# Ledger of designs, part 4: VHH binders against Transcription termination factor MTEF1, chloroplastic (MTERF1)

Target 1, 262 residues: Transcription termination factor MTEF1, chloroplastic (MTERF1), of Arabidopsis thaliana (Mouse-ear cress) (q84x53)
Amino acid sequence: AGETSDTGILFREKLIYLQDLNVDPHKALRVNPSLRSAPISSVVSVETLLSSTGLSRPAVGRILDMFPDLLTSDPESEILPVLRFLSNEISISEQDIPKSISRCPRLLISSVDYQLRPALTFLKTLGFVGRDTITSRNTVLLVSNVERTLIPKIEYLEEGLGFTREEVAKMVVRSPALLTYSVDNNLVPKVEFFIEEMRGDVKELKRFPQYFSFSLERKIKPRHRLLKEHGILMPLSEMLKVSDGQFNHWLLELRLRSAERR

## First folded at step 26 (VHH; from w5 with A33Y)

Design y3
Fold by OpenDDE, fold request of step 28:
Structure y3 (fold): chain B 262 residues (1-262), chain A 121 residues (1-121)
Amino acid sequence: as target 1 above (262 residues)
Amino acid sequence: EVQLVESGGGVVQPGRSLRLSCAASEFTFDDYYMHWVRQAPGKGLEWIGYISHSGSTNYNPSLKSLVTISRDDSTNTLYLQMNSLRAEDTAIYYCARDYEGSRDYYGMDLWGKGTLVTVSS
């Protein structure tokens, strides 16, 4: 009778602790059944490690609620390797570690050996070295699957644009976000529009890979239409980097200049 | 830098409406599922809803009548319109992108810093 009472009390304490940490105990227990038998010290140890990175307690709680499996993870063997990878292999500063984690919590539940390091290795082959090395700003790339996500994008850029591997690598280094864009929803339609409707030179995409960061329907197409209607050619960078107001102003100026030459 | 930045939070009285914004940098929403998630004090994360790459929306049934998710592709901004706010809506609101549409937190690879909404009389 005494042991059952103690177990119940301890369990309740654990639940209260989770709630205090802004972790839904019910969800956590459902997602991570091992949590039921795990001592509260397991949770505290994980919290302590995450907090040691500079994460606020609310942030820690958010992450733990997001990924309940972390609650029973071994801090030394499962979490610390990720942190060390970020600090030692990516050279992210201590100050930026919590920022990186908050921005991309998936990092904490990613395998160093099977995800993060392979991604880094692949990215290095694309030219993410030296001055162009992966930083805290690009950590999202580390959680992308090399075979399923990154390679297909590279291959499409090569095939779709007719560029060499080296050219594509340079593009990606210039615009790392390219590696996060959908082939079917972003790259394909934008390339098709550029080639077929804009009759553009693909070399311009090589020079301005940021083209793919702009909305096709709300920015690229409308602006192209306006330019076409007035028989005006404009470099992509000038066309897309400016605000709507600036674009309209430039359009007007170009029209005036054309009229004066005539 | 690829990032999300929430804004529009603040203190609001019960019954009022509020629109939150999420600005994306260096990517567009048309290739992602964009989610709104909130966390109230003392509670876990609560999924609010998403807008798909095609513009379709899906909401938490418990919040469907109170929220609307939209986006402006010209400004690359995601919105969360909240109506008839209650004290229970006090939370930090996050936007997150999901490439695969997995509807789980693992699929959400990029999060904003969040914006605090406090509903108080």
Scores: ipSAE 0.877, ipTM 0.957, lowest interface PAE 0.5, mean pLDDT 93
Fold by OpenDDE, fold request of step 28:
Structure y3 (fold): chain B 262 residues (1-262), chain A 121 residues (1-121)
Amino acid sequence: as target 1 above (262 residues)
Amino acid sequence: EVQLVESGGGVVQPGRSLRLSCAASEFTFDDYYMHWVRQAPGKGLEWIGYISHSGSTNYNPSLKSLVTISRDDSTNTLYLQMNSLRAEDTAIYYCARDYEGSRDYYGMDLWGKGTLVTVSS
């Protein structure tokens, strides 16, 4: 009777603690059944480690609610390796570690050996070294599967644009975000439009890979249409880097000047 | 850098409406499912809804009548329109991108910092 009472009390305390962390206890227990038998010290140890990175308590709670399995993870063997990887292998500063984690919590539940390090290794082969090394700004690339996500993009760029591996590598280093774009929903349509409608030279895409960061339907197509109507040829960078307001203003000025010459 | 930045949060009176914004940098919504998620004090994360790469929306049934998700691809901004705000809508609101359209938080590889909405009299 006493043990049951104590166990019940301890369990209740654990639930209260989770709630205080903004972790839904019911969801956590459902997703992570091992949490039921885990001592509260396990949760506290994980919280302590995460907090030590500079994460605020609310941020810690968010992450733990997001991934309840972390609540019963071993800080030393499961969490610390990720942190060390970010610090030592990616050379992310202590100040940027919590920012990186907050931006991409999935980092914490990613295997160093099977995901993060392989991604890094692959990225290095693409030229993400030295001044172009992965930083806290590009940590999202580390959680991308090499075989399923990164390689297919590289392959498409090679095949779709007719570039060599080296050219593609330089291209993605220039625009790392390119490695996060969907082949089917982003790259393919934009390449097709560029080649077929804009009649562009693919070499320009190599020089301006940021082309793929702009909306096809709301920016690229409309602006191209306007330029085409006016018989204006413009480099992609000039066409797309300016705001809509600036673009429209420029176009208006051009039209006015043309009218004055008539 | 690739990032999401929420804005528009603040203190509002009950019954009022509020529109939150999420600005994307160096990527477009054309190839992602964009989610809104919130976390109220003392509670876990609550999924609000998403807008797909094609512009279709899906909402939490409990919030469907109160929220609308939209986007402006020209400005690369995601929106969450909230109507008839209540005290229980007090929360930090996050936007997140998802490549596959899963409601699993694992699929959401990029999160904003969040914006606080406080509904109080």
Scores: ipSAE 0.875, ipTM 0.956, lowest interface PAE 0.5, mean pLDDT 93
Fold by ESMFold2, fold request of step 28:
Structure y3 (fold): chain B 262 residues (1-262), chain A 121 residues (1-121)
Amino acid sequence: as target 1 above (262 residues)
Amino acid sequence: EVQLVESGGGVVQPGRSLRLSCAASEFTFDDYYMHWVRQAPGKGLEWIGYISHSGSTNYNPSLKSLVTISRDDSTNTLYLQMNSLRAEDTAIYYCARDYEGSRDYYGMDLWGKGTLVTVSS
C-alpha cells in the first residue's frame, strides 16, 4: 500500500508499525507527543539504524518502548554519535556493541559530550587504562554522573577514611564495584559499624573492599553478633566470604571444640 | 562481567506455577532496587514490580495477587514467583536494577537479556 492524502490513515499506519515492533503506541504518544506529527519514515530510520548494529528485532522494540523519545531522534546527529563513541573510543567489537546496548539501553540516550566522554575521562584518571581499561563488560560505569555520583565516592574514601588519592585509585581499579556503592546508604553505615561496633582497623577495608558488598543488616550484623556472643575473633574475609551454611557449620564446630576443652 | 542473567523460563502448562531467577554479578546487588518487567508478543513493556534494597516490595496492582518478588542478597539472586499461569502470561521476562527506586526506565540502567515463558497446553 502507499500513503494517501488522508493524514489520519498515515497516523494509523504509524501506530500499526509501532505495534508490530511491540511498542505500546499510546504510552509512546504520552511520553513523546512529537511522535504524533513525526513522519513514519523518520521512525523507520531509527529502527533501521538500531537493527544495523546487530540488535534483534525484539531488542529494538524493547528499547524503543522503553525510551519513546528515540522514535523522533535524528539517527545521524543523536544516535550514531553514541554508536561511534562505543566503537571508536571504547573500542567495543562489532559483536559486543548490541550486547552492551541491550544490557544498558541508557547508553543510547546519554550525551557523548556531557555524560559518556566525561565519565570515561574521569575513569582514566583513576587508572582505568591499558589492562584495566573500560570494556564492553563494564560500560554501565559510563552512565554514572561524574560530579554527582563518581566523585563523592572517591572523596569519601579519600577524605572520610584518610586514604591517599593514589591508594583510593588503586582500590577502585582493583575493585570497580566500589564505584557502585552509595556513600550515605552503604559506605557510611558500614564503616561506622565496622569501626564503632566491630572495633576494626580502617586499613582492613582498604585490603578487603568486598566488605561493602555484603548486607549490613542481613549478613554483617548477624554474623558479628554470633561471633561476639561466642568470644570468637575473625578477619573480615573469613567472616564474610563463606556461605551461611559454611559459617554456621564452622561456628557449631568451634563451639563443640570449646565444650570439649572445658 | 557487570550483568544480570535471567533463567527458569520455558514452556509451561496453564494453571502451573513457575519461579524465575535473576543472577547479578560484579555490582553491589543489595544497594539496588530490583525490578521484574515483561513484554508479551505485540505489547509494550509491562512493569511487574520491584523489591527495594531493604526488602520491601511494590507490585503492579493488576498482577499483585499472582506474583511474588524476593531476593537473596547472599547469592545476589532475584526471584519472581508466578502462580496460576495463563496464556496471557506468555512473555519475555526481564530483570533490571535501579539505584533510586523510581519506576522510570531511565533509572533502570542495567537489564538482563530476558527469559522466555510460554504458557500453552
Scores: ipSAE 0.344, ipTM 0.777, lowest interface PAE 4.1, mean pLDDT 86
Fold by OpenDDE, fold request of step 28:
Structure y3 (fold): chain B 262 residues (1-262), chain A 121 residues (1-121)
Amino acid sequence: as target 1 above (262 residues)
Amino acid sequence: EVQLVESGGGVVQPGRSLRLSCAASEFTFDDYYMHWVRQAPGKGLEWIGYISHSGSTNYNPSLKSLVTISRDDSTNTLYLQMNSLRAEDTAIYYCARDYEGSRDYYGMDLWGKGTLVTVSS
């Protein structure tokens, strides 16, 4: 009778503790059934480790609520390896580790051996080495599946644009965000428009891979239409890296210059 | 740098409206499902809604009448319009991108730092 009472009290204390961390205890128990029998010390140990990285308590709570399985994870064997990977293999500074984790919490629940390291290895083959190494700014690439996400993008750039592996490697190093864009929703439509409507030279895409970071419907198409109406050719970089106001101003200037040459 | 930055939070009186912004860098919204998520004190994360790559929206039924999600692709900015704010709407509000269109937090690979909204008289 005494043991059941104590167990109940301890369980309640654990729930209160979770709530104090802004973790929904009911959700956590549903998603992570092992939490029911886990001592509160397990939760505290995970919190302590995450906090030691510089994460604020609210940030820790957010992450733990996001991924309840972390609440019963072994800090030494399941969490620490990720942290060590970020610090030692990616060489992220101590100050940037909590920023990286906060920006991409998925890092903490990613396998070093099956996800993070393979991604890093693949990225290195693309030229992410030395001065172009992966940093805290590009850690999102580490949580991308190599076979399902990264390789298809590379293949499309090679096959769709006719670029060599070396050319594609240079493009993605110049614009790492390119590896985060959808092939079907971003790359394909934008390439088709560039080739078919703009009648552009694909070499320009190699030189300006940031083309893919701009909206097709709201920026690329409208600006192209305006330029076309006025018979003006403009490099992609000049066309897209300016505000609407600047673009209109430049358009006017170009028109004036053209008129003066006639 | 690929990032999300929320803004527009602050202290607001009950019954008032507030619009939050989320600025995206180095990517466009037409590639992703963009989510708004909030976390109130003492509570877990609450999904608010998303706007799809095509511009369609989906909301938490409990919040549907109170919120509107929109985006401006020309400025790469995501918005959350909140009306008739209540004390229980006090929370940190986050924007997050989702490549797969899943409402699972695992699918949300990029998060902003969040912006605090405090509703108080």
Scores: ipSAE 0.871, ipTM 0.954, lowest interface PAE 0.5, mean pLDDT 93

Design y3
Fold by ESMFold2, fold request of step 28:
Structure y3 (fold): chain B 262 residues (1-262), chain A 121 residues (1-121)
Amino acid sequence: as target 1 above (262 residues)
Amino acid sequence: EVQLVESGGGVVQPGRSLRLSCAASEFTFDDYYMHWVRQAPGKGLEWIGYISHSGSTNYNPSLKSLVTISRDDSTNTLYLQMNSLRAEDTAIYYCARDYEGSRDYYGMDLWGKGTLVTVSS
């Protein structure tokens, strides 16, 4: 038998290699049955490529245990294109590539042609160019599907906030986290509460998009209720950026000052 | 930047307790299932549990008597309380977000860098 065949000796060597890499070999074989017949040299070549990016061996093992299909991927045709995309098209520095991959390992199993580049192209149309280009800090945006995820968020911000496409584009470029919020579970209920209950000016949301980063039920609603009950007006940033303790202290202080006017 | 950062790891003695924290930047937990996952030396990833949008928890049955996951949405902080620690609990502990509540790793699109817990005398 040769190195490309799965003999008993070669199979045991492969199991030992996987265990040393912190990959659960039984889980890996269950998820990726082709691993049984793959030569150990091809599995090692995957680790070699990933390690060449600067990933530590434990980080490589974590990624391979997370996505065992990578163990039988061809490094040149299936993995290297992602790495080239990150280094050449996104221009992520060699020092930052392993950090970007460790934060979002899903990049490595994403198609360059059908996922990563279409996402980059779409983001560029919004203004993620020049000094505002995609960097190692927001590569998670590249794993979002353009048609099913990114476009609906942009379209909702236009409709829900009444802004032009250009205004929404500038807003998301300044605050890319907006592209990570759920339309149904975050944007809709928070916009509705802001407009209908808080009677707010939508232009304040453009200035303070962090509004969407705060819990509606645990922070926005309770603080609004208390301010309304005491007849207090407060900008969103002052209302939301302080701790519960500081907010309650300010409320108590304001109520005491009102009572002490007599 | 959109990220998760774990803290609270370190060396602890067997039988002691330890609390880990995971802070979110530029997103809220109220859109996500938040997970804790660990990896012990020589072993693959082991899912510890999650806390849902509504605050419901679900745990790995082998760990459920030893761990508690909680969330403070007002500070965007996730917690893992671990009790009666054993040498086997030595691992790197990660937090991850997951929009769908699927327990596969594909659904977890954002991970922290991990915090090391060593249980040793």
Scores: ipSAE 0.365, ipTM 0.775, lowest interface PAE 3.8, mean pLDDT 85
Fold by ESMFold2, look of step 26:
Structure y3 (fold): chain B 262 residues (1-262), chain A 121 residues (1-121)
Amino acid sequence: as target 1 above (262 residues)
Amino acid sequence: EVQLVESGGGVVQPGRSLRLSCAASEFTFDDYYMHWVRQAPGKGLEWIGYISHSGSTNYNPSLKSLVTISRDDSTNTLYLQMNSLRAEDTAIYYCARDYEGSRDYYGMDLWGKGTLVTVSS
């Protein structure tokens, strides 16, 4: 039989190939109907390209089962551009490319022209360049939509913190995780608590943006209330970076020193 | 770095229980639905369930009586409790975050490396 792989022995071989790769053949055919007519050689070409990045065969299988549309993608026109973008425009080392893909497989199904490069271009305007460029550690930022996701976060940091665009840009470059936080569910309530309840100096947030990485209800509020109850002032970094055990030890030491001075 | 790391896997006898954990770094754990997904040898990915930012759970119906998902937002840790383990529960177990609570993998933008659970006598 010709290029069709869904008759007789050829179809059976394709199903066996997929199963050996840890791809559920029934799910893959349901999600990607074009797979039925795709020759095995086309599917093998996709595995071959992904494996060439240094991904193990089990990792390749996981990604293909996760996104079965990749099984019928043209490696040259649909997958390789993403890999070349990561290598050439992000300059991720060959040893780091498979780690970046495994951590964020969505990169492989993202348009270079309409998603990845626009995101990179926007991030560059914030200062993600030179020694501060995007690395394999934060490629998840590249799958965020510029207008719907990234810009609103930047604009809220300006409004909520009262900083210039330049100041916010420097802050997010030093702490890229800020671009992963929800405006409504994270930034707003934490800024409001810091200003209104903690009576904090917003310049401290510029130096310690990790504040936004801590639970408001389960760490920030309880520790603030305990410090307030005992009349103790503590920098945000000391208040939040330590374990509960170390925090309680530190609090006890401060209370003892205060009592001894009087 | 922004990452998820699973732990707690290993070899366990059938009928026993096992608790897996997933540690989150450098993002607000509270904001996200958190998922567990597994992959048995020779099989595709099987979604186990999620837990919402408010603690509400949703499970794969075929696994609902066997698993419990919980989260501790004060330590940024996700848990999977598995009971009455069987050989078919042998798999690599992954955690993933998802802001929207979608039922597809597109919304899961960050995954862990996985932890292996082997159920054998």
Scores: ipSAE 0.341, ipTM 0.766, lowest interface PAE 4.0, mean pLDDT 86

